VH-VL binders against q9h9l3. Designs and how they scored, part 393

Target 1, 176 residues: q9h9l3
Amino acid sequence: PRKMVAIDCEMVGTGPKGHVSSLARCSIVNYNGDVLYDEYILPPCHIVDYRTRWSGIRKQHMVNATPFKIARGQILKILTGKIVVGHAIHNDFKALQYFHPKSLTRDTSHIPPLNRKADCPENATMSLKHLTKKLLNRDIQVGKSGHSSVEDAQATMELYKLVEVEWEEHLARNPP
Below, E stands for the ipSAE of ESMFold2; O stands for the ipSAE of OpenDDE; V2 stands for 0.75 times the mean of E and O plus 0.25 times the DockQ between their complexes.

## First folded at step 19 (VH-VL)

Design Gf16 (framework fv_fezakinumab; at its last look DockQ between E and O 0.88; V2 from the best seeds 0.85)
Fold by OpenDDE, look of step 19:
Structure Gf16 (fold): chain C 176 residues (1-176), chain A 120 residues (1-120), chain B 111 residues (1-111)
Amino acid sequence: as target 1 above (176 residues)
Amino acid sequence: QVQLVQSGAEVKKPGASVKVSCKASGYTFTDYYMHWVRQAPGQGLEWVGWIDPDSGGTFYAQKFEGRVTMTRDTSISTAYMELSRLRSDDTAVYYCARGDYAYGYEFDLWGRGTLVTVSS
Amino acid sequence: QAVLTQPPSVSGAPGQRVTISCTGSSSNIGAGYDVYWYQQLPGTAPKLLIYDNSNRPSGVPDRFSGSKSGTSASLAITGLQAEDEADYYCQSYDISLEAWVFGGGTQLTVL
């Protein structure tokens, strides 16, 4: 079986009005929650909005941030060949300008058994924060300091583990 | 109607540049990547690159890096592909094609193509 | 050369079954990336025929089917009709090249 990792990315606003979401931090954890990667990333364009309240990113974090192209290479090296777990993960892949095999992707925002376990509509898109609270009895993304991508990645992995057996069986029976 | 309308045929000299346009209609322009694919006469399909109309981000095939520039104008839902330093082997029909970045990577919508002829 | 390998041509009589193979490698189909198929009628743009290995878009007859195994994929056409005469291309993503890649194309002739 393939190794499994979880990923979470934080974005900042770039472009004339800061409406462009650019990767500014990426965290990757293994199945056990150990951090494999956690770096601040320097976008190729000037940052207009750090979105600190949500991203947790501050100007000081960009001083020694890893240039996007370099970081992307590092991240892709980790992700390649892995089952990658994330929440609304396609946003992370988009920010990375990366295509991961769909068959090796696990998006916790679109796993009906996970929602069912949380007493949510199976076809609804629930937030990571809500699912984590409901199923893990843990508060994430609290305070005014912004999100921790490591914490979010870990939570995502733990959520997936709750339904891993059932979901993997489902996927095996229902290949795309 | 959901469609991609491309600019007309171009004839260029070697060393020149060509800029092909692709206007999207019938859907939200920024929700999909715009891919560019070319096809030389009697040959197969070759992927050139994509642009994210939302962010303006681009990713090019290595073969075209440094020679291709993809841009977009969201106000008119139009994508552009410019190829510079043209040579004879750039003669091809150039297609724009819609592709999702999330659940549907497939190129599910194509323009009719733009013939670019490079000849001395 | 195309990254994905297809036979240059296949032929069949009306009503017959034909198959078009698409052979990739460990860096594309074998890496888990899905295969897509396109039909290109003479003088027209490609049209999506199969997505995600075996799914048909609306409007595509069930005579067309796709499959994937290992590093290869296959397009099957049953009940071959004259209108099926076209070029067919498989497509996938290659992680080593970081590029969407196509097969060389297969010309299907209906005899």
Scores: ipSAE 0.929, ipTM 0.957, lowest interface PAE 0.5, mean pLDDT 96
Fold by ESMFold2, look of step 19:
Structure Gf16 (fold): chain C 176 residues (1-176), chain A 120 residues (1-120), chain B 111 residues (1-111)
Amino acid sequence: as target 1 above (176 residues)
Amino acid sequence: QVQLVQSGAEVKKPGASVKVSCKASGYTFTDYYMHWVRQAPGQGLEWVGWIDPDSGGTFYAQKFEGRVTMTRDTSISTAYMELSRLRSDDTAVYYCARGDYAYGYEFDLWGRGTLVTVSS
Amino acid sequence: QAVLTQPPSVSGAPGQRVTISCTGSSSNIGAGYDVYWYQQLPGTAPKLLIYDNSNRPSGVPDRFSGSKSGTSASLAITGLQAEDEADYYCQSYDISLEAWVFGGGTQLTVL
């Protein structure tokens, strides 16, 4: 059986002027897109800007949210030892204060064959929304009610599957 | 020139605190983690922790939890490490080192070190 | 006791090849974390020598090479020169400790 998961996170603004991105939701799906984890997370710092138009996070979501330290422990237990797929995944790991092995990390924002399939420059950093539209004929992140981290994690896994065989072979020949 | 400039040597008594500074030049201070690494005389390297200068978020090695505080001032591109309740075995050169969090984790730029001597 | 184990010393004559081992465990190198090597000349700060197991920064001669296999890594130095006399440290990340970890260091003597 496959030991691969996809992750996506939603952030709120903390710190001065709400500039700092802090974890407020995390979703993890398996290879088939089934949800393994989906929790609202209470940052350890005061929330200055919920960023609701993009994050989908509202004040009511924080009422019963899992404290960051507890949620982080649960999430890291799921991620450890697995191939983890994400989009601009360094932002998700930064929000988790976490270092994942590079050899077990797959970032759909930096896969040249995926960009080539989308008729984009191979070295460009493409948004998840654009890749999903071009390659899956699907609109995600629709409207002004914010992103869904479940939807985004599922899209990220489907995108990776399009290049999985080629990219895994490439990585085996060219270890990080 | 891309560099890290550290504060001068410190001599402290047991029980005191020390605060070491590390000023970054020639790169965007908030784009990299700042790590602190110490080296006791004649000994190897020991990682103390990191600070994210953008958020102010920190992560400390378990051995230093409760005794170390890392801060920064982004207006002057300077990171700080404060170590409290000093003991004689805290005598070491304290280095700051820059590390990426996104594409590589290497410590590619180091300060010259700050000698902290704790004399009983 | 260092988390990563290195020989305390190694020596070689000018022009020879030497290797420095770095032995980790399943919670660091064996978990897939990359290995980094640093050279420390006497009285100076460490300098990055090898990153991501085998890559050299600009300005590092190609006679320095690194490799990783299983739970261990190795630094090789060919064409040994007097200026290579230094301490060498390996580094990786340990997920169990949630910490960056260094080897104990290897003192290279050029005979």
Scores: ipSAE 0.759, ipTM 0.903, lowest interface PAE 1.2, mean pLDDT 92
ESMFold2 (binder alone), look of step 19: mean pLDDT 92; pTM 0.935

Design Gf2 (framework fv_fezakinumab; at its last fold request DockQ between E and O 0.89; V2 from the best seeds 0.85)
Fold by ESMFold2, look of step 19:
Structure Gf2 (fold): chain C 176 residues (1-176), chain A 120 residues (1-120), chain B 111 residues (1-111)
Amino acid sequence: as target 1 above (176 residues)
Amino acid sequence: QVQLVQSGAEVKKPGASVKVSCKASGYTFTDYYMHWVRQAPGQGLEWVGWIDPDSGGTMYAQKFEGRVTMTRDTSISTAYMELSRLRSDDTAVYYCARGDYSYGYEFDLWGRGTLVTVSS
Amino acid sequence: QAVLTQPPSVSGAPGQRVTISCTGSSSNIGAGYDVYWYQQLPGTAPKLLIYDNSNRPSGVPDRFSGSKSGTSASLAITGLQAEDEADYYCQSYDISLEAWVFGGGTQLTVL
């Protein structure tokens, strides 16, 4: 079977008033939740707002961070040819300036069977935190110290596994 | 109505630069990538690059690296493509096209094109 | 050279079926990237005809259909009509080039 990975990214604010979301951390885990990649990433633009409450990124993390272009090359090498699982994953791909094949993309924010398991409307967009609490009995993104992209990627993979057989069969019957 | 309106035709000499504009209306400019595609007379379509109007981030086809610059002004919903050090084989119609980045990548809305003629 | 290969021309009589091939490689269609088709009438901008290999946007008649297999794609036009006379381009993404790539185009003539 084709190899599967899960990805999660954390962004900081760049540009005027810190409005632009720029990649500052990326974590990739394999099917078993083992970490394949976890790096702090230095955006090419000045950081205006670290967004630490949500991103977990602080100034000291940027001191030795991998420059964006180098990190992007490393990440894309890992993602190419794989089924990539994420939550609202288009935001992660946008931050990477990357296009992944739709047939190899799995977005846990848009899987009707997963919503049904959580007793949520099948067309609703549910947060990772909410789905993880309801379906895995796990609290993630705890406190004001920000998210962990490793924790979030691992949770995302575990959520997908709950519906993997059903959803992969659905996609096989309804190819893009 | 949803549309892309491009600037008018231009005639340039080799070595000059040209800047083409593309004004979006009827949709949220920053929700879609803007692509540039050119077509030489009697020839096929060639992708030049894209700009993300939200971030200002760009990607260019390798052939144009170093002589194309894409910018935008979000206050007037306008994207720009500037091509420098023009050659006769840059003579083409230059199109802007809107592309999604979420679940589909189709170019679903095109400008009418801007003819750029490069002649000595 | 165009990264995706299309026949330069195809022709058919009204009411017939024609197909237009689009051949890619392992770095584009073969890597799983979807195929998009555009119709270009003389003197006009391209118009989206097929997206995500086989889907039709609103207003495109079901005489147009697309498919993808391996490293190749195909556009089929059934019930050929005079207004179908146009140039047709396939498009996909190439991960090695990090670029959107088009076929060289196919001129459809209705006899």
Scores: ipSAE 0.755, ipTM 0.908, lowest interface PAE 1.3, mean pLDDT 93
Fold by OpenDDE, fold request of step 20:
Structure Gf2 (fold): chain C 176 residues (1-176), chain A 120 residues (1-120), chain B 111 residues (1-111)
Amino acid sequence: as target 1 above (176 residues)
Amino acid sequence: QVQLVQSGAEVKKPGASVKVSCKASGYTFTDYYMHWVRQAPGQGLEWVGWIDPDSGGTMYAQKFEGRVTMTRDTSISTAYMELSRLRSDDTAVYYCARGDYSYGYEFDLWGRGTLVTVSS
Amino acid sequence: QAVLTQPPSVSGAPGQRVTISCTGSSSNIGAGYDVYWYQQLPGTAPKLLIYDNSNRPSGVPDRFSGSKSGTSASLAITGLQAEDEADYYCQSYDISLEAWVFGGGTQLTVL
């Protein structure tokens, strides 16, 4: 049996106008919610917009941040061979410039049974915040201080666990 | 209407550089990666690398590291592949191919290819 | 020297069933990465034939089918037709190389 981890990343804006989303923090938790990885990451290009309100990233976090190439290697080592759970996870993989096997990917933003459980349309894309509130009765991403990628990764894992049995059975019968 | 239009054939001498262009139309350029694949005469397909038109991020096959540069101009939905220090074994048809990342990874759209001939 | 291994050629008569194998390793197909198949008609660019191991894009006849097991994949063509004569390539991703990889290609001849 493969191990399962959940991932969440925070991005900052780089490029001339800060429109490029660059990885600035990555958090990975195991099935129990234990933190396996949580590092601030230094993008290869100058940060133009920290997007602090959403990312929680500040300039001070970049002082001793792990260079992207190094962090990427560390992260990939953790993810390789694992079932990786995330919310809108394609954005995380994109930021990592990484391809994870689809068969080993679980995107909580695209799990109909999860939406159904939350009394949402099965084919709708619901936010992590909404699902967490509805199904876990927990508030995440509150205030203006920015998100916590650890908190978000943990919430993502907990959400998936609610539908894990049903969804894994579904995938077994209907391989992606 | 969804298509990739590549630049014309090139003839280069060893040691020179070549820059091939690939213009996308009929879809959102930044929603897909742009891959480059080459095929030497009578040979198979060889992946060269990809660029994320959205971020400008790139990943190259190890074989081409230090010799290939992929860029894009989002204003004209065009991707570029430049290969330097050309040698005879670089002679090939170079394809650009659209690759998804959100819903799949398949190369579902290909250009018609650009023949690059390297000869002394 | 392609990372994925295909037979260099296969042949069949019209109406027959042919199979093209694609053998990978634990770092690509065996690592869980999906297999994609492309058809390349003579003098043309490759065309996506199968994605995600067994799915057909629009316009691809159901005569074409793909499967994956372990470290290998297979493309099956039933009811072989003259227009099926082409080169076929399998593709996957290799995590050790961090590269998209192709098979060496298989030339299908319709007798």
Scores: ipSAE 0.938, ipTM 0.962, lowest interface PAE 0.5, mean pLDDT 96
ESMFold2 (binder alone), look of step 19: mean pLDDT 93; pTM 0.946
OpenDDE, look of step 19: ipSAE 0.923; ipTM 0.952
ESMFold2, fold request of step 20: ipSAE 0.736, 0.733, 0.738; ipTM 0.907, 0.901, 0.904
ESMFold2 (binder alone), fold request of step 20: mean pLDDT 93, 93, 93; pTM 0.948, 0.944, 0.942
OpenDDE, fold request of step 20: ipSAE 0.938, 0.938; ipTM 0.961, 0.962

Design Gf3 (framework fv_fezakinumab; at its last fold request DockQ between E and O 0.93; V2 from the best seeds 0.88)
Fold by OpenDDE, fold request of step 20:
Structure Gf3 (fold): chain C 176 residues (1-176), chain A 120 residues (1-120), chain B 111 residues (1-111)
Amino acid sequence: as target 1 above (176 residues)
Amino acid sequence: QVQLVQSGAEVKKPGASVKVSCKASGYTFTSYYMHWVRQAPGQGLEWVGWIDPDSGGTMYAQKFEGRVTMTRDTSISTAYMELSRLRSDDTAVYYCARGDYSYGYEFDLWGRGTLVTVSS
Amino acid sequence: QAVLTQPPSVSGAPGQRVTISCTGSSSNIGAGYDVYWYQQLPGTAPKLLIYDNSNRPSGVPDRFSGSKSGTSASLAITGLQAEDEADYYCQSYDISLEAWVFGGGTQLTVL
């Protein structure tokens, strides 16, 4: 069986008006929630908006941040060949300019049994914060200090574990 | 009405540069990657690279790294591929193709192609 | 030359079943990446025929089917028709190259 990891990324705004979402932090945890990777990442372009309220990223975090190209290599090395769990994970892969096999991708924002368990519409896109509160009785992304990508990655993994057996069986019968 | 309209055929000399355009319509330009694929006469398909119209990020095949530049103008939903230091073996039909990234990766929409001929 | 290997040509009579193989490696198809198939009619741009190994876009007849196993994939065409005469290309992603890769293409001739 393949190893499973969960990923969460934080983005900052680059480009003339800060509308481009650039990777500024990436956290990867294993099945047990142990941190495999957690680095601040320096975008290739000038940061216009740190989006601190959401990202938790501040200017000081970029002082010794890992250059994007290097970080990307490190991250891809970890992800390659693994089942990768994430929430709205296409945004993370996009920021990484990376393609992960669909068959090895688990997006907790698109798992009907998970929504059902949370008494949400199965085909709705629920936030990680909402699902975590409802199913794990835990508050994440609290306050104005910004998100913790490690915390979010861990929550994502824990959420997936709740439906892992059912979902993996479903995927086996209905491969994407 | 969803389509990709490419610029017309080009004839270039070796060492010159060519810039092909691809205008998207009928869909949200920034919601899909734009891939470029070329096909030499009588040959198969060869992937050149992609651009994310949203971010402007690009990824090129190693073969073309340093010689190809992909750009976009979101205001007119147009992607561009510029290939420099042209040589005879660059003669090909160049296609732009829409590629999803969120729900799939398939190239589900293709332009009609732009013939680029490189000859002395 | 192509990263994915296809037979250069295949032929069949109308009504017959033909298959086109696509052989990859551990860094693309074998790495779990899906296979896509494109049909290219003479003098036209490629058209998506199969996505995610076995799914058909709307408008593609069900006589076209795709499958994937191990490091290889296959396109099957049943009830072969004259209009099926075209070039067929398989496509996948190669993680070692970090590139989208195509097969060399297969020319299908309807006898």
Scores: ipSAE 0.937, ipTM 0.961, lowest interface PAE 0.5, mean pLDDT 96
Fold by ESMFold2, fold request of step 20:
Structure Gf3 (fold): chain C 176 residues (1-176), chain A 120 residues (1-120), chain B 111 residues (1-111)
Amino acid sequence: as target 1 above (176 residues)
Amino acid sequence: QVQLVQSGAEVKKPGASVKVSCKASGYTFTSYYMHWVRQAPGQGLEWVGWIDPDSGGTMYAQKFEGRVTMTRDTSISTAYMELSRLRSDDTAVYYCARGDYSYGYEFDLWGRGTLVTVSS
Amino acid sequence: QAVLTQPPSVSGAPGQRVTISCTGSSSNIGAGYDVYWYQQLPGTAPKLLIYDNSNRPSGVPDRFSGSKSGTSASLAITGLQAEDEADYYCQSYDISLEAWVFGGGTQLTVL
């Protein structure tokens, strides 16, 4: 059986008028929620908009941040060969310039049994905050200081565990 | 309507450079990666690299590192591939192909190709 | 040589079934990466035939099918027709090269 991790990333605005989303923090947790990786990451491009109210990223975090290329190498070593859980996870992979096998990818924003447990339509896209409140009785992303990618990755793993048996069995019968 | 239109054939001498263009229409240019794939006469397909038109990020096959540059102009929905220090074995048809990154990775839309001939 | 290995050629009579193999390694197909198949008719650009190992895009007849097992994949064509005469390429991603890789191609001849 493969090892499982959960990932969450925070983005800042780069490029013209800050429209491009560039990786500025990445957190990875194991199955038990222990932090395997949590680093601020310096984008290779000038930061135009820190997006702090959502990202939690401030200028001071960038002073000692790990350069993108180095951080990417560290992150890919952790992800390779593992089942990776995330929420709208294609955005995280895009920010990493990374291709992960579909058969090893789990996206809590698109798991019908998870929506069913939350009394939501099976095809609806639900926010991580909403699912976490309904299914784990926890408030995440509280206040105006921005998100915590550690908190979000931990919540994502716990949400997946609620449907893990059913969903893994479904995927085994319906590859990929 | 949804298509990739490539620039015309090129004839170059060894040591020169070539820049091939690929204009996208009928879809959102910045929502897909653009890949470049070449095919020498009578040979198979060879992946050259990709560009993310949204960020401008690129990844190149090691064989081409240091000789290829991929760029784009989002105002005209056009991707470019420039290959420098041309050799006779760079003679090939160069294709652009759109690649998904959200729901899969398939190359579902291809240009017709641009023949680049390198001869003295 | 090509990272993914295909037979250089296969042939079959009209109405027959042919199979084209694609052999990879632990850094591509064996790492869990999906296999894609492309058809290239003479003088034309490649066209997507199979994605995610076994799925057909709309417009591709169900006589084309794909499968994957271990480090290998296979394209099957049943009810062979003259118009199927083309080159066929498998493709996957290789994590160690950080590159998309193609097989060397298989020339299908309809006898």
Scores: ipSAE 0.787, ipTM 0.912, lowest interface PAE 1.1, mean pLDDT 93
ESMFold2, look of step 19: ipSAE 0.733; ipTM 0.899
ESMFold2 (binder alone), look of step 19: mean pLDDT 93; pTM 0.948
OpenDDE, look of step 19: ipSAE 0.928; ipTM 0.955
ESMFold2, fold request of step 20: ipSAE 0.740, 0.761; ipTM 0.898, 0.905
ESMFold2 (binder alone), fold request of step 20: mean pLDDT 93, 92, 93; pTM 0.946, 0.932, 0.946
OpenDDE, fold request of step 20: ipSAE 0.937, 0.937; ipTM 0.961, 0.961

Design Gf4 (framework fv_fezakinumab; at its last look DockQ between E and O 0.83; V2 from the best seeds 0.82)
Fold by OpenDDE, look of step 19:
Order: structure tokens, then C-alpha cells, then sequence
Structure Gf4 (fold): chain C 176 residues (1-176), chain A 120 residues (1-120), chain B 111 residues (1-111)
């Protein structure tokens, strides 16, 4: 079976009004939660809004940040051929300007059995924070320091593991 | 109606540049990538690149890197593809095509194409 | 030289079944990327025919079907009709090229 990794990215605001979301940090963990990748990433454009409250990114983190093109190469090397788990993962892939095979993608924001387990509507889009609290009894994304992409990636992986067997069977029976 | 309306045919000399436009209507312009695909006369389809109308981010096929520039004007829901240093083998019908970015989805909406002829 | 390989032409009589193959590699179809199919009628733009290997968009008759296995995909047309005469292209994504790739196209002639 293919190896499984979880990914979470943090974005900063670029563009004239900071409305463009640019990748500023990426974290990747393996099935066991071990960190495979965790780097601050320097966007190609000037950062207008660090969105620190959410992203946890500060100006000091960009001093030695990895240039986007380089980071992208490193990340793609890790993701290629893997089952990639993420929450609202389309945003991560978009930020990476990357296309991962649909059949090898697991988005925890769109797994009905996971929502069901959390006593949420199956077709609703629940936050990672909510699911993590409900199913793992763990608080993430707390405080004023912003999110930790490592923590979020780990939580995402753990959430998926709760429904992995059921969901993988479902996908096997219902290929896209 | 959901559609992509492209600019008219172009005739260019070798070495010149051409800029083709693609106006989207009937849907939210920024929700989809805009791809560009060309087709030389009697030949197959060739992907040129895409632009994210939301961010302005672009990604080009290696073959066209350095010669192609994709831009957009969100105020008029219009994407542009400019190809420079034209040569005869750039003669083709150039299509804009809408594509979802989430899972690398299919191109579900196409413009009617713009013929670009490069001749001395 | 297209990244995906299709037969240059296929033909069939009305009512017959025809199949168009699309052969990729480990870096595209074999890498797990879905295959899409497009129909291009003479003098027109391509039209989405099949997406995600086997799904039909609204308006596409059920006599069109797609499948994928290994590094290859296939488009099947049953009950062939005169209006099916067109060029057909398969499409996928190649991770090694980081590009959307098309087959060379197959010209379908209805005899």
C-alpha cells in the first residue's frame, strides 16, 4: 500500500490589498505524526498582511524562509505518489500550484463518516478545530500566536485514522 | 449563459507578439482556473498553461516558458494570453478553457478558439 | 508526439460499438491521475465528453462510456451514430512534466 502523509499550509496576504493568499509555511507529517517537512516559505511577492493571528507567521520568520520555487520542489518530492491527507486540502494544493491525483487525496473536510462520528451533518463542512475537539478531545489553534501547521497536520492525520478503514473501503467500492 | 468569448483571428509576422482575450460570463470568473490550449492546423491539442484569475498566479508548460504571459482583468472577467517571438509553428487555434483547480478537474467549458496565423 | 497514445483513426458502421484506447505511463495515468475525454466535431472547439475516467456530463448520451485501468484508459461508443464522427482526445496530467497532457487524437469515421 501507498504511504500516507498529511499536509497543512499557512498563508499570508500578498497583492495590492493583501487579498492574495500566498504560501508562507508548509508542514508534512507521516502516518505516525512524525514531521517530514516544516519550512517557512518566502512568497515571490511582497507580503502585505502576515495574517499572524491565523497563520502564526511573523516577519522574522521570513528572514531565512525558503524561496517558494525551492520549497515547492521539496514538497512535491514528498507528496508525489503518496496518499495525501489534509483539511480543505484544495487550498493547500492551490497555494502550491500543484495537482495531486484525486484518487490519492483525502480531504477530512469532506468525509461523511468523519462528520457522522462527530455528530455533525454528513454533508456539512466542519472546521479542523471543531472535529479535533469533538473526536480527539484536543484543542488546537488556540491562543494568539496563530496556528501551528505541524499541529494541524498531525490532527488531520489522526482524524483520518479514525475513519480510515471505513473510508478506504468506501473509496474502493466507489471509485471516482 | 455560461460561456467563454474569445477575441478575433490574428495575423502576425514572425518575431511579433499576439495577445488573445477570453471573456467569461455566466459564472464566477475567479472560481476556476483558466487554461489555454492550442491546436495547430490538422494537429492535436496542446496545453499552454493556466492562470488563477483570483490570485493572478500562472503556470506555463515548459515549452512556452519565457514566451508566454497570461494575465487577467477581474473587473471584466477577462483572461489574456500573450505569446511573443512568434514563429510559423505557433500558427494555431488558441482556446481558453475553464478548469476546476481542486482536484485538477477537467476542462468543462471552452471558448470557440482564436486563430493565430504567423506568416512572413 | 503526444504524451498519451491514441490510435490515429477508428471506424465503424452505424449501430456498432467502437473503442478508442489511450495509453499513458507511470507518470500520468499510472500515477493515479484521472482521464478525461473530449469530442471535437469538425470545425468546432473540443467538448467535454467524459470526466474522471467514467463520468458523463449532462447532455452526453449513455452510449458513451469511459474506463481506466493501469496506465491506460478507454472510450467506448455503442450504437454508433453518424453524428459521432469527430476527433476524440484523452487528457490527463503528467507529474513528471507538470503539465496537462493530451492524447494525439483519434479520428472516428462512421461508415
Amino acid sequence: as target 1 above (176 residues)
Amino acid sequence: QVQLVQSGAEVKKPGASVKVSCKASGYTFTDYYMHWVRQAPGQGLEWVGWIDPDSGGTFYAQKFEGRVTMTRDTSISTAYMELSRLRSDDTAVYYCARGDYSYGYEFDLWGRGTLVTVSS
Amino acid sequence: QAVLTQPPSVSGAPGQRVTISCTGSSSNIGAGYDVHWYQQLPGTAPKLLIYDNSNRPSGVPDRFSGSKSGTSASLAITGLQAEDEADYYCQSYDISLEAWVFGGGTQLTVL
Scores: ipSAE 0.928, ipTM 0.956, lowest interface PAE 0.5, mean pLDDT 96
Fold by ESMFold2, look of step 19:
Structure Gf4 (fold): chain C 176 residues (1-176), chain A 120 residues (1-120), chain B 111 residues (1-111)
Amino acid sequence: as target 1 above (176 residues)
Amino acid sequence: QVQLVQSGAEVKKPGASVKVSCKASGYTFTDYYMHWVRQAPGQGLEWVGWIDPDSGGTFYAQKFEGRVTMTRDTSISTAYMELSRLRSDDTAVYYCARGDYSYGYEFDLWGRGTLVTVSS
Amino acid sequence: QAVLTQPPSVSGAPGQRVTISCTGSSSNIGAGYDVHWYQQLPGTAPKLLIYDNSNRPSGVPDRFSGSKSGTSASLAITGLQAEDEADYYCQSYDISLEAWVFGGGTQLTVL
């Protein structure tokens, strides 16, 4: 089969009043959860709100961060041709200014069988934290130090594995 | 009532600039990318670039880098495309087209086009 | 040169079937990007006709159908009617150019 990776990104606030979400960290893991990429990324514009409670990004992380254009090129090389798994993954692709083939995209926030395993309404949008606690008996995003995109990408891959066989068969019968 | 309404035809001299507008109505302007596509008389479609109305981020086809600027005003749901240093081969109808960013890459809504004529 | 290759023209009599090919490469259709089709009637803006290779938007007759295989796509029109006379464009995304790409267009003539 085609190689599979999972991605997670952290964003900071840029633009007026920090309302624009700009990429500040990206982590990519393989099927086994090994880290393929994990970099802090310097947005091309001034950071207004580090959003540290959620993003885990602090000013010191930006000192040696890879410029957005360079990081984007590195990330796209990893993603091209692969099945990419994420949670609410369109936000990650938007932050990358990237278009991935629909047939190679897997979004754990939008998989009805996964919601049913968690005893959630099949069309509900469930948080990664909630699904991970319910289905993997793990606590992620603990405390007020912010999220870890490595931890989140690894959790996302493990969640997908729970429904991989069923969902891949579904997609083969019902191409996007 | 879902529509894209474009500004009227323009006649310009070589070396000038033109700014075309595209006003969205009947949907949430910031939920979709706005693409610009041009068509020279009797010819095919050529993609110019996109703008994300939410962030203001842009991406231009390499051919237009350095000559095109896309902007928007979210308070009036309007996107703009400005093309500078015009040449006669920039004569075309310029369309705005909406594209769903998340999972729908097709251009499902088009403006009627703005004819830009570049002539001496 | 268009990134996606279409025949410049096709023709058919009323009631007949025609097909329009769209040939891409490993950086667009072959990379897994879907193909969309647009109909452009004379003097009008393009209109979405087929999306995601084979889906019809509401209001498009079922005599229009699309398919994709490998690096190519095809639009089929059955029961050809005079009002089908138009230009037809295929579209996809090219990851190496990071650009939306169109075919050169196919002029359909109903004889």
Scores: ipSAE 0.715, ipTM 0.893, lowest interface PAE 1.5, mean pLDDT 92
ESMFold2 (binder alone), look of step 19: mean pLDDT 94; pTM 0.955

